# Designs tried in a protein design chat: VHH binders against Flagellar brake protein YcgR (ycgR). Part 63

Target 1, 263 residues: Flagellar brake protein YcgR (ycgR), of Thauera aminoaromatica (c4kar8)
Amino acid sequence: MAELSTPSPASPAPLDGGRGDELEKFTLRGARQILQLLQDLITHRGLITAHTGGGHSFMTAVLKVDEERGRVVLDPSPDPQANRRALAAPRLTCVTQLDGIRIQFPLVGLGEGQDKGRPALFAPLPAEMLRLQRREFYRLQVPLAHELSCLLKAEDLARKPVEVSARVIDIGAGGVAVVVPTGAAEFVIGGTLPACRLALPDGEPIELDLEVRNLNRQTQRNGTEQLRVGLRFAALPRAADTRIQRYIFKTERALNAKARGGL
Short names: E, the ipSAE of ESMFold2; O, the ipSAE of OpenDDE; V2, 0.75 times the mean of E and O plus 0.25 times the DockQ between their complexes.

## First folded at step 7 (VHH)

Design F24 (from C60 with F106Y; framework vhh_7n9e_1; at its last look DockQ between E and O 0.31; V2 from the best seeds 0.00; counts 0 for: pae E 6.0 > 2)
Fold by OpenDDE, look of step 8:
Structure F24 (fold): chain B 263 residues (1-263), chain A 119 residues (1-119)
Amino acid sequence: as target 1 above (263 residues)
Amino acid sequence: DVQLVESGGGLVQAGGSLRLSCAASGFTFSSYAMYWGRQAPGKGREWVSGISSGGGSTAYASSVKGRFTISRDNAKNTLYLQMNNLKPEDTALYYCAKQDWESGEYPYWGQGTQVTVSS
């Protein structure tokens, strides 16, 4: 009985594993650039997933950039245990998205304190920030039990508008991958699907515009062909982004708990 | 073997027009979305336009939108790119590409056709 070693939840690929040369092109190291990007995150109220290691993460946001003190102020987790883990971690890996671009940056030397009478986390300004224009967004594999779907507004071969209910197989901050029956609609990479509806478990569907970024034909074990469509969020309202991020976080937490033998 | 042969390029003055063609063979042309790309001197490959397998859906880069029109004739296994109001910045080697459904990559492209737009 070969114990199928449950694949350890893929630790966010260490920044080191990408072809070093390509990552350098996307790495911001200029102080002004870093400050501007952090300020942009504040302005857009971008939610940040902060990874503390060991498969643990929490949701945070940049609340303030203190240029004079050379520090960033983060929103603490409502979970005290998450904050403890964050403070104990040698490095915090922060992942977020702005304007469809994945942003990743490390924080080291995390401390807790008060900002204007509110609990806050403090860290020195990151030495570097990675802006990945490419699709290498972390994608959560959606559990089948969640039955996420996306109603796609597309066209058929006759250019007739059609609505296709597509199963969501993975989701990230930048988009979703869906599966549709072959021939259900016509897709082209670079094409826009306006006014689609993403169904999340926590409420009403999210209306959003999608851009086709990838197409793959998949043959299932039963011999049935399906089309995998990689979709980018072309226009995502802030509230929708928050909901998506929350869903991802909650789901990841649950999956990690299960992997650890938790209920 | 998949073959793509581009034609129709040339020298044209700014504001002029060209029509590119791509003859496809070695695969079921009507089953695949097709794309135009270009590569300007010293630049990487740039996506220009795409058309779905049946031609029902089209997409364009922002830089060419409103000026270029992609079309296809599945009976002739031919992809077209009508280029109007050409600009010097449109100068590039233009190539047609087919996607590989399994990998999702674009391993199939022709030798390209040179488009040069003079000021």
Scores: ipSAE 0.513, ipTM 0.848, lowest interface PAE 1.1, mean pLDDT 87
Fold by ESMFold2-Fast, scan of step 7:
Order: sequence, then C-alpha cells, then structure tokens
Structure F24 (fold): chain B 263 residues (1-263), chain A 119 residues (1-119)
Amino acid sequence: as target 1 above (263 residues)
Amino acid sequence: DVQLVESGGGLVQAGGSLRLSCAASGFTFSSYAMYWGRQAPGKGREWVSGISSGGGSTAYASSVKGRFTISRDNAKNTLYLQMNNLKPEDTALYYCAKQDWESGEYPYWGQGTQVTVSS
C-alpha cells in the first residue's frame, strides 16, 4: 500500500537536473539487469504487493522468468476477485523489497494460465525496474488516523521565532513531508529549522534539525491553500533513526496485513 | 510573462566586493521565495542563496556563508546579493531564480551576470 514517493515530475515543468539524474541512476532498463533482478526476487522468495488501481492491491510473487518468451510468471491471489481486477487492469504497479532495497516495476498485459498444472498469471517482462538503493528515497504515506505531527521551529517576517504544528503526510529514513497553512511561517529552500520535535506514536517527541528541500502549494477542496514542506533530517542520532525505522516498518507491516485481508 | 534581469557583475580583484541585482517583472514578486545560483566554467549549476517571500528566512551555501548577504525590496521588485571577500573560486555566471510552487523547485530563468575574480 505504501507507494514509493517519486519526486513529483513537473511533467514537463523544468526539473533541477540533479534530482532527475538521481532517480534515473536507480532505473534498470537493460534486459539482462531486469532478468537478473527478477531472478534475485525468485531466489529470495520476495513477496510483491501488486497495485491494480482504485486502491486495490494483492500479494504475489515471481515464480519463474521465461526468457525464451520474454515473460514473467506470477503467483495468483487466493481471492478470485483480486485476480479478476488484476486481469482487467491496464497496468500493475509492483512493489517489493530485497535486502532493505525498495524495488518497483510496472507490468502490462497480464494474462492467466497454468504453470506445471497450477494456476498462474503471466506478463511480459517489464521494460524498466526501479531499484532504489538509497533508503532516503523510500516514503511511507502516513495514515491520517496516526495524527503524526512535527513541531517546526521557524521564523516569521520579522525573523522572530515561531512554532508551527505541522501534519506529517509522509516519512522516510531521510526526512518527512509536512503540511502547514500558507502564511504560518517563512520558509525557503536550503533553510535550516533547528530543534524541531517529531511526535511519533508511543514515546517522547524526537528532537531533530531539519533542512527545507522543497516547497509546494496545494489547493484544498474548500479552495484554501496549504504549503507542503519537504524536510531532510540534517543530523539524525542513531536512537532517533531506530525509532523512525521502527515506526515505518511497523506501519507498513500493518498496512500490508490489511491489504492481504482484501481491504 | 516572467522576466528576471540580473546585473552588477564584473571583473574584481580577490578580496573585493560586488553587489548583484535582479529586476523581476511579470509576477507578484512578494508572493515568491527567490534564489541566487551560479555556474562556473566546466562545472554544474550550484545553489548559492535563498530568501523567503517576506524576507524573514534566508539560506546560504556553506562556500559563501558569512561572505554573501541576500536581500530583497518587495516595493521595487528587486533581489540583491552583496558579495564580500570575493575569491577566485567565486568566478561564475550568476543567475536569479523564482520559486515554482507547482514543482517545489527553483528553475533558473534569467540570462545571468558574469562575475570574474582575479587573483
């Protein structure tokens, strides 16, 4: 359920080249590299969450790579409805993990059949696979029910300190994205926010130094503007890193359990 | 149509000072964070400094912190960069850039002004 946070492609608004180049570096397009990675997923029995769109997903695994026919063989869901949704979908977005590295790839043209007398799903080999080696790129979408917040220490127009309670919308090993009302404080890319306090469920707030990496304006359904602030952990003590990783893994595990339940 | 026109560059000796200006038009200047970036010969573009829409927050690259000061005059739609204690490694084409609220980035939009620091 938790999707990889891809830097918003300004499609085709200009991108700072460094960010686009970083994501391209982790994208595999060579046939041999794709085959090798799929084989690694088979060897390590990697579970895959396949997103079919409309909030639907199911658990699968790569059973076999058919190099001769250029296709991958997938384990079907025990839920016939999930299989029907997958077959009807124009594209599956497959998300998995190998040794802590997030892997994401599309599958198009899904079909059904049998492999050695057992039901199976088939798809052409993906044209690309994202192998995200840097944990800083992985983002957990924070469930609204968790009410995760970060108390930001920022400055106002007169350079006077202000505190802003911001809702955390996503979190990763390298940072968080938060939402604040437009005008709550002054922000600038490259600016540092010292001694901010991240409130995770269970435990004292974590004190962190944050650096502003991006600033987006969002229009709410009522027409009100909010500011989305992307924040990098400038200095992350091991104890804080451990707590953040524990929250991420625990939450993703719970979301995956919910997804496997057919919710 | 967004227009950013940089000026104030020139040739200066190491240890000298220059003041760059960026004249902005075609948008509500006071609603946008503004940035200075530079590109030295044979190198990629480097972020130098930024200032929030109202001027309450500023940021600087480590290489220029303490030597450069960014400021803005919203009544005049003008962004400034005061450069003190210039070094040969500050030699570059300097660009003014506007915050893009949709992409979350700051694309370089001006033609730039050349700064050359001799040793």
Scores: ipSAE 0.625, ipTM 0.891, lowest interface PAE 1.6, mean pLDDT 83
Fold by ESMFold2, look of step 8:
Structure F24 (fold): chain B 263 residues (1-263), chain A 119 residues (1-119)
Amino acid sequence: as target 1 above (263 residues)
Amino acid sequence: DVQLVESGGGLVQAGGSLRLSCAASGFTFSSYAMYWGRQAPGKGREWVSGISSGGGSTAYASSVKGRFTISRDNAKNTLYLQMNNLKPEDTALYYCAKQDWESGEYPYWGQGTQVTVSS
């Protein structure tokens, strides 16, 4: 006679890994974790502020990681004085942002050289990197009149490419939340949607890569089903970031002006 | 009566390989994205990898990308995780999880299978 199958225990908790009050939870010390984070910075074209001490800093980027030799290769400053300060500094404190998360790491033993015939700076891989989860980003609630949309490049259930026009309901420095019809496309948390297009009201759409961070299906009062998709900017160029921030500031100022003009 | 049963864990030397399986029942497996997560003692749960319902889209945590491969066989209602170049840091209880469309997360987890990587 057949026995009733007992379900396995299930947990409704989200996977948010590593959250806590201690800085140690945000500190990466494993060689492979450090290499992967540096590679992520290269892949996402992360610009880095390098602090040399004495109130001086310069902009740089990780050009490559030489795992075999245990070295990182940095873009030199066009300012020769900045390069001299960097080479003289006992420690370079590098600060950047990856997908809205503050990244900080030291470089010690900086030297100069050539990479592919071009000037470059070299340093040993850092012994640790801080990956500090920022507090929740401010998110502007998008006025309906702005009609912000984002064209998503995804796939359907049959593994065929589809393009989905998604209405943007909020926007911040690190990403957007959008709504789409339920069943319009397949999404997976952690998945990357390359070459999506964010349409701002004044100007050309911004091409950007997005990462799916959450998925929430909602049934509206009229019975309509929507999928809310939380998306992070995965490889946002700094010029695009500036346009988004300007849109947010301009819209906030306009909303504040209307509130003041109402009385 | 959703049931997720993980298997394939065990003790393995650093640099070795291991394949995990997750047998699913009590729901239409092919209609849901599936995930692997893990939890080391004294630490929170971490997302490891995900795969879309049709298997066409995959995603990996940066710590495992290039070493782990997620796959599924919808005819057998089975989810897999091939783990290569294992490290002591990969030591954890590994869970498979089913997408839950209502919560926006993946709250259904199996019992888990232990993976222990020795130095």
Scores: ipSAE 0.120, ipTM 0.640, lowest interface PAE 6.0, mean pLDDT 79
ESMFold2 (binder alone), look of step 8: mean pLDDT 82; pTM 0.824

Design F25 (from C60 with F106L; framework vhh_7n9e_1)
Fold by ESMFold2-Fast, scan of step 7:
Structure F25 (fold): chain B 263 residues (1-263), chain A 119 residues (1-119)
Amino acid sequence: as target 1 above (263 residues)
Amino acid sequence: DVQLVESGGGLVQAGGSLRLSCAASGFTFSSYAMYWGRQAPGKGREWVSGISSGGGSTAYASSVKGRFTISRDNAKNTLYLQMNNLKPEDTALYYCAKQDWESGELPYWGQGTQVTVSS
């Protein structure tokens, strides 16, 4: 389980509490730093996986930060049961990613109400936020415009071979996270998907073996369910590694140039 | 509530075989990937094997690959682990677990079944 018990940085799964001392150096406790990071999540429309305990989670987002009242305003789940679980929970563990950096923070004292006539969840500002910027945890969030895909070779629920074109949502040196419709194929943690094809914009698809590391079902904002699959590169040839790194670097430079007004 | 009840453990000699069973109730068994894990005395939990919801995909730890076979019977809500060519190093308490679709982690809900392999 050591191989399967450490989630990827793109995984919505919370990091182990036993790593608390190691993570202290990446923990933000300054009020201005926390406010700025929350505002960055709003600006980038960062989706947050909120874990309510007991294996339950839902997708949310920070809608605004109310500095005067010292609280965050969150988008409620379209699933009423998820909202009830969240309100009953002693704490939420919120996990997200910003510019390839894993962000995790607790929320305690969740309440419900309305913001400008719309249902909303409220919580006091977190006293701390983890911003994990270690090199080995870096993941590039893949721009939707790139339409990056990975053709997965798997089996469906009837045990028949299927090829599933999965949307790549993030990519790093060690693997990718993809999304597929619930029911498109069967996955199991530790399973190997042989001869999958990762499509990059600059050439032929890269053929590679992938190992399933994480599996999460998520309810999207529009109420549809999707499966997020964390995949590790099992055996990555140097030529493929070079192409993946080139894509990551080129995309980062383009995103940085866009942030500077197209410079 | 969710219940997972492991059985089939016992004392066997090296080179022997055992078949473990996990009886599941309280959830729709056919909708979840299922797993076997083990914990040796004084050690942490080790992942052993997994099987997808319909049984089409399986996975094994390198230490047991080729010797153990995971299977399931969705009509009976039962998970199995066929263990062949057992080694003293396989001595452990064996647990079954259902996939946690929300967090992506492997929760363990059963009491386990003890497997002891003598030399």
Scores: ipSAE 0.493, ipTM 0.838, lowest interface PAE 2.0, mean pLDDT 83

Design F26 (from C60 with F106W; framework vhh_7n9e_1)
Fold by ESMFold2-Fast, scan of step 7:
Structure F26 (fold): chain B 263 residues (1-263), chain A 119 residues (1-119)
Amino acid sequence: as target 1 above (263 residues)
Amino acid sequence: DVQLVESGGGLVQAGGSLRLSCAASGFTFSSYAMYWGRQAPGKGREWVSGISSGGGSTAYASSVKGRFTISRDNAKNTLYLQMNNLKPEDTALYYCAKQDWESGEWPYWGQGTQVTVSS
C-alpha cells in the first residue's frame, strides 16, 4: 500500500527566469556578483527552497562555495527521498529571500558525496542568479556619516559645462535625491545629465545618465536655501544596478542592527 | 497673483510652423524654470518642453525633439515655443507652466492656446 502523507502548504511558485526582457535587469551573470551573492546567503544562513519539479521541493542551504572547483556545496535534506528526487532531477530551481529581496537560481548536475566527513550535495556554480527587487518606490535615507555624493555634469547660466558635487540624501532602485547649493547649476524637469558619477563606499564611482524628475527649494535650519533635485536612473547598466542594490541592502541591514541593539 | 497668458495658436497645415508665446506676471520670472505642456481631446496632459530659470538648460519630449525649440526672454517676462514641421498629432491645447518650488512639480498652468494641425 502507498504511504499517505499530509499535504504540505504550497511553496511560493518560482519566477520564470526566461520571461522576456522584463527580468533581464534583475539577472546577475557576472562571476564575481554570483560568488558574492552566494557568500551573502552563507553569511546570513539563508534557507533555500529547492524545487525538483513535479510539485516537489525541499529545504536546503548553501554551506560553502568552492571557487577552485567551481562548485557550490548544499546541505542535504534529512528526508532521503527528497535527496533521491533532487539527484534524479535534471535541474533544481532554488528560491530564497534576503531582507525582502527574492533570489532565484538554477542548479544543474547535482551530485552527492561528503564534505569534511559529512554527507553533502554538490553542483556547479550557477551561470545566472535572479535578484528581484519590486519595491521601486522604496527610498533609503542615506546616513550623513556615509558622505555619499554624486558628481553632476550640468550647465551653468551661460550654457557652459559645469561639475557639481551633490550630497545624496536618499537612494532607491529607480534613482537618487541630491541637494546642491542654490545657483550652483541650471536644472529643469525632464533634463538629462549625462555621465554623472555616483560615489559609493566600495569601489570606483559609477558612471550614470540621470534625468531630472523633480525640483524643490529647501530652507535649512540656518536659513540657507538649497535645491533638492530628484534624479531618475536612465539606462542603468546591470553592474551599476547590482552595486546600488548592495549598498542599499548593506546599509539598511546595518541600520536595523543598530536600532535593535539600542545604539 | 501669478498669471500666465498663452498666445500664438491657430490653424495650420501639416509641415507648417507656429510660434507660441507666454506672458508671465505676478512673480520674479527669472527665478523659475518654465514649461510647455499640451492636452489633446480625450487625452491626459503631456509634458512637451522645459527651460531652466536662466535658459542654460532645456528639455524636450521625444515626440517633439528636433522640431520644437523652447526659449525665454527674462527682460520681457516671456516664454516662447517655436514649433516647426507640425504634424496632425501635435493638435492640442498648449499650456505654459511655472515651476513650483514647494511641490517640486508643475502645479500652476495657464489657460492655454489652441493649436490645430490639418492633415
Scores: ipSAE 0.489, ipTM 0.840, lowest interface PAE 2.3, mean pLDDT 81

Design F27 (from C60 with P107D; framework vhh_7n9e_1)
Fold by ESMFold2-Fast, scan of step 7:
Structure F27 (fold): chain B 263 residues (1-263), chain A 119 residues (1-119)
Amino acid sequence: as target 1 above (263 residues)
Amino acid sequence: DVQLVESGGGLVQAGGSLRLSCAASGFTFSSYAMYWGRQAPGKGREWVSGISSGGGSTAYASSVKGRFTISRDNAKNTLYLQMNNLKPEDTALYYCAKQDWESGEFDYWGQGTQVTVSS
């Protein structure tokens, strides 16, 4: 269940483009833009993961765009059961990548038939396609030497306010992942942590509202358990967005330079 | 042996109310965040609401915020969902879940309770 289990940014699990206004600016609805993007997937022979619901998916590809009939032609699965699930599904969620860009789109009204004498699946052209650039889902692994931290304002088991200084382990345009000791505070997926403070090198902490997106228990090599919390930036001010992007870019450049220099 | 038993569903007219319950057993209920999800006819599963282990933090899908209220009684090992101002689009099988912290996935051990909202 993609909604209850938040996937990693690079996961093949679907992002719901219709759920919120945050994804609207990355959604293509122009007929020519959709046709061009589908044609690009054909040209690059991009593999598509088609999600049929209930945790089921199969690998496919766009074989052809039939503009006269307003439909796409897809490669069927070699698994007959997967094809039956796809045909029975009210909606397929298709996920792929093209040149570091994540592409996601729905297909409704799937049918089967033949294309050039070979089995094929057919669906009407999607009315929308989500197109996310690398920067929208990219995560910078934060160097330990930076000691990047985020002061979280949460509640403990007694429903009392508590402040937890969490180590930031990765950061992207849309959020951060932090680690905290197991039991340090209560978290719930979808919950909002108001007025948290993200400490970046150079400058005062950035005050942010954060939304909990995922929770994972991680066991360190020394056997110590910690909780990894994925957090989304809510309503990020422009100045804060600029500082975060600058930190990401500067750190990535420094890491790339260090890797090429061998030190 | 983890079990979640949902109840309280039924047929209700648009604008009506229902209260769902989930009876939990086989694990330390008070140690886990709990969630309500739903699956509408012909659609995939979707998240509806969540509540932290002590009840201090709650979260709701935008489609139900202001109409639904999640709550829990840790002494009774029971999760609740109060549903007000129900709409035909709320018609679905409702199920409760706990999150497995190791995998990050949700455990569903119940059969769900059907909610049907007539227009």
Scores: ipSAE 0.411, ipTM 0.810, lowest interface PAE 2.5, mean pLDDT 83

Design F28 (from C60 with P107E; framework vhh_7n9e_1)
Fold by ESMFold2-Fast, scan of step 7:
Structure F28 (fold): chain B 263 residues (1-263), chain A 119 residues (1-119)
Amino acid sequence: as target 1 above (263 residues)
Amino acid sequence: DVQLVESGGGLVQAGGSLRLSCAASGFTFSSYAMYWGRQAPGKGREWVSGISSGGGSTAYASSVKGRFTISRDNAKNTLYLQMNNLKPEDTALYYCAKQDWESGEFEYWGQGTQVTVSS
């Protein structure tokens, strides 16, 4: 019987803890559903990135589900240090994809031993699994030619209201990433920016409440620092959601058409 | 070089108050947003609160909103967390953190300060 190889996802980062309450609707807690997903990962040879914390991860796979003992059997890393980090970690965050769906789940109480005479890692069955459609985690890299912008309403260093026109570098169903000059405004992870305006190429700007999810400082070639700000749509009206999805779809389609039409 | 030293924890009765401090050194404190996280016995680390570099913006986890207040003194390189109406569920080791600009992850550099809330 032919066995198909599934490519490993390129180091997918786990979702942050601040999104816990927003992800509840995508979280499966039924024992049958969890067992079925794990069995699907076995059947489809799904490769899993297991994050041990501190930026460390390794590639694994579910070898089998032991329903009688209530545990999963995992393929150990060929790197002994990765296995030691995993065994020492209080928790693994496992991330994979199956048929365009992102799957994420915790494993707690990892142990090592043998399965049918071969080294294996064991963990209790997860009590929850996160299942997201591609559109929920997909990020379109915005073409520079589109000059997509978002007018942010924030506060400066003196706590005075300021408007900052930020360039949008990526966009998804759940939010945008923008770049601003360092010092243009104050940002804090978890903070809310009300009544910001997202300018798409077609139509009037969309008024949005945005939540700061990530902050990264970047140094440009000229020595100027800029800040990359990850922003979540705090409450998205249906009409705004539709316009954003149309922009993403139209742009993806155009980029795919250009790629296929290239020499 | 970078150091964060937490203090001010202790044992307190439910409904009581504590003020935590974090002394920062080895970096330009006034240029960074700062954060408080906590780890309860047998649980992972949880984000609690954040404050922007100049103190103009703050954020709180829903579990502590209205009870905790984050503040900072940039002249003293010190971060504070005022905790009011403490609950047994607030029992945890509390850490201050700055964000690593490259990875985007929080950096917890001290041993933390223990808060124990008795019922």
Scores: ipSAE 0.471, ipTM 0.825, lowest interface PAE 2.2, mean pLDDT 83

Design F29 (from C60 with P107A; framework vhh_7n9e_1)
Fold by ESMFold2-Fast, scan of step 7:
Structure F29 (fold): chain B 263 residues (1-263), chain A 119 residues (1-119)
Amino acid sequence: as target 1 above (263 residues)
Amino acid sequence: DVQLVESGGGLVQAGGSLRLSCAASGFTFSSYAMYWGRQAPGKGREWVSGISSGGGSTAYASSVKGRFTISRDNAKNTLYLQMNNLKPEDTALYYCAKQDWESGEFAYWGQGTQVTVSS
């Protein structure tokens, strides 16, 4: 037959960005662990953002786990278009947070029907679930007054070394996000920037190898464009890790004290 | 209209080679980093390789490093993936992808090209 269902060519679809191996140590694959984590989401009424690709998502929740049939029951969206996109998607990426833990899991083979007379979405139990502690995903928004910078050692169009001073906009245990002028250097997701220098307020710059994880073009209110670069710490010495964590802790403590009216 | 048209897939024996092509149109190809991704039956999508807008930087998944080579011809608006020493686990539908700068997400804008490696 000539029956065709064609996905929209203009819709962005998520790739893993080469992060699969880095996240493997945080991935749960045991059936009992998966069932327990899903049950925790039910018990705590965890709201889940389900990404269907193409920049689309909807809010859902796990209503129950049907162990006998090996499936989860999800709350459908009140938006019929969101449900249609979800059913047409080859895969959902579900993201939630529970008590400072980021939880992420795929659902494949989504179907629709009824559970005890109410509309519901059904999917086979996920074969894996990602569980990250706050430390692994927390990002401190860097105060502008700190003027934190990172000297990036990158390459130009001819693969010649170039140095770019980039403003650090956020920082976490696993990396930084920086902004650079559009065209300052060539970046590619998965590329390595060796011997970059992160300048913290106290002490000498920290020498780090960084890996490009994300690239976003940002248009500022005045119409100028800048590139936001997400960078992972590829090889982080313990002394550097300690200094970065100390900066994060000290800054967060100061911001919390200020928010309480302390200063 | 933005279009990405993948080609060059086929059946090949383990240890063989294939060269994939992606013909791009409808956008300024030379201004965007380009990527190859793949999806094997029953598995999630996997990033394979990337190349910066001017070709100055490349990156590869650990599973293909040393065997695959990404390249581009900005004058012809074409992205390539040279695949050598193919293994049965390379069997997948291969997609050419462009990152959407605003959202940071990747767009699969073609139907893909099937690569099947037999042992």
Scores: ipSAE 0.458, ipTM 0.816, lowest interface PAE 2.3, mean pLDDT 82

Design F3 (from C60 with S103L; framework vhh_7n9e_1)
Fold by ESMFold2-Fast, scan of step 7:
Structure F3 (fold): chain B 263 residues (1-263), chain A 119 residues (1-119)
Amino acid sequence: as target 1 above (263 residues)
Amino acid sequence: DVQLVESGGGLVQAGGSLRLSCAASGFTFSSYAMYWGRQAPGKGREWVSGISSGGGSTAYASSVKGRFTISRDNAKNTLYLQMNNLKPEDTALYYCAKQDWELGEFPYWGQGTQVTVSS
């Protein structure tokens, strides 16, 4: 199997929207739609993983859309090396999500300068944006207040068994995405992590076998380096599936009620 | 700059063995999981095997499991693939990759090493 060619719903890694025929139907090319999505990213303060090539990425955000100059303004990385890689790259692949919907777009011709006296990165407005509006790609962003964690069974740098408590950042029907500090344990795409334990707010932890689908090493806006791990549920008992679905549904309803209430 | 140089391919008879090597430079080799992939004539790229940064965890495509063994020597910045009981369908260009991602953000691919298995 060509596992490297199979996208995971848990993946923060880029999909090949620029080269994939099957993703063309989800590609937005209308100027109004593109401007609206970029504005939505600003409004929601959506964090963007910007892939610079060679397995490198950094966290950024759209600070503003400069319609008069036809460009987008991005928050630079606190890591100068990440900014140098970005400026040297022929293309950035930006990946984010809004309301559980995966958004991906290219930026070409990145430059640096200042916006209102502060360092900024600039790029021409993208001509296209991928918006995957299918249920199988839906992910719930896990509220920080839920302190959702998954205890991973892995190996440390000395090849000894280790248990790593990883923060769950998103969850869907097919898997979870988690973050771990760089160096806590290393993973391999295609590897299986047996008997991991997912802690939901209500009830006992759920024991799950997880498959590693993607890895992304990134520097956060605060300068912290972390590893994002996309994990697929390798096998999911009916009771566990029901509990996960219930958590997703309940949390969605609570978030929608809070949004409509204003606070 | 990241550089990956594959070697060890050749012509071998079915049932034979080959050991591939990948010499890595330009990055901290011991900090990254490494992978072997292959591309047969007229076919797409296929993931073959992966190994974690410390070498403790490995993964294999079903087509090669039990016949191939991936390993690494972090002191030498070298990745290996031991291929046993080779079959004609293993004929392909083999390449190694460094990955922190899935799809779209392409790994650093070397020039590859050709493996040809005769019947």
Scores: ipSAE 0.366, ipTM 0.776, lowest interface PAE 2.8, mean pLDDT 81

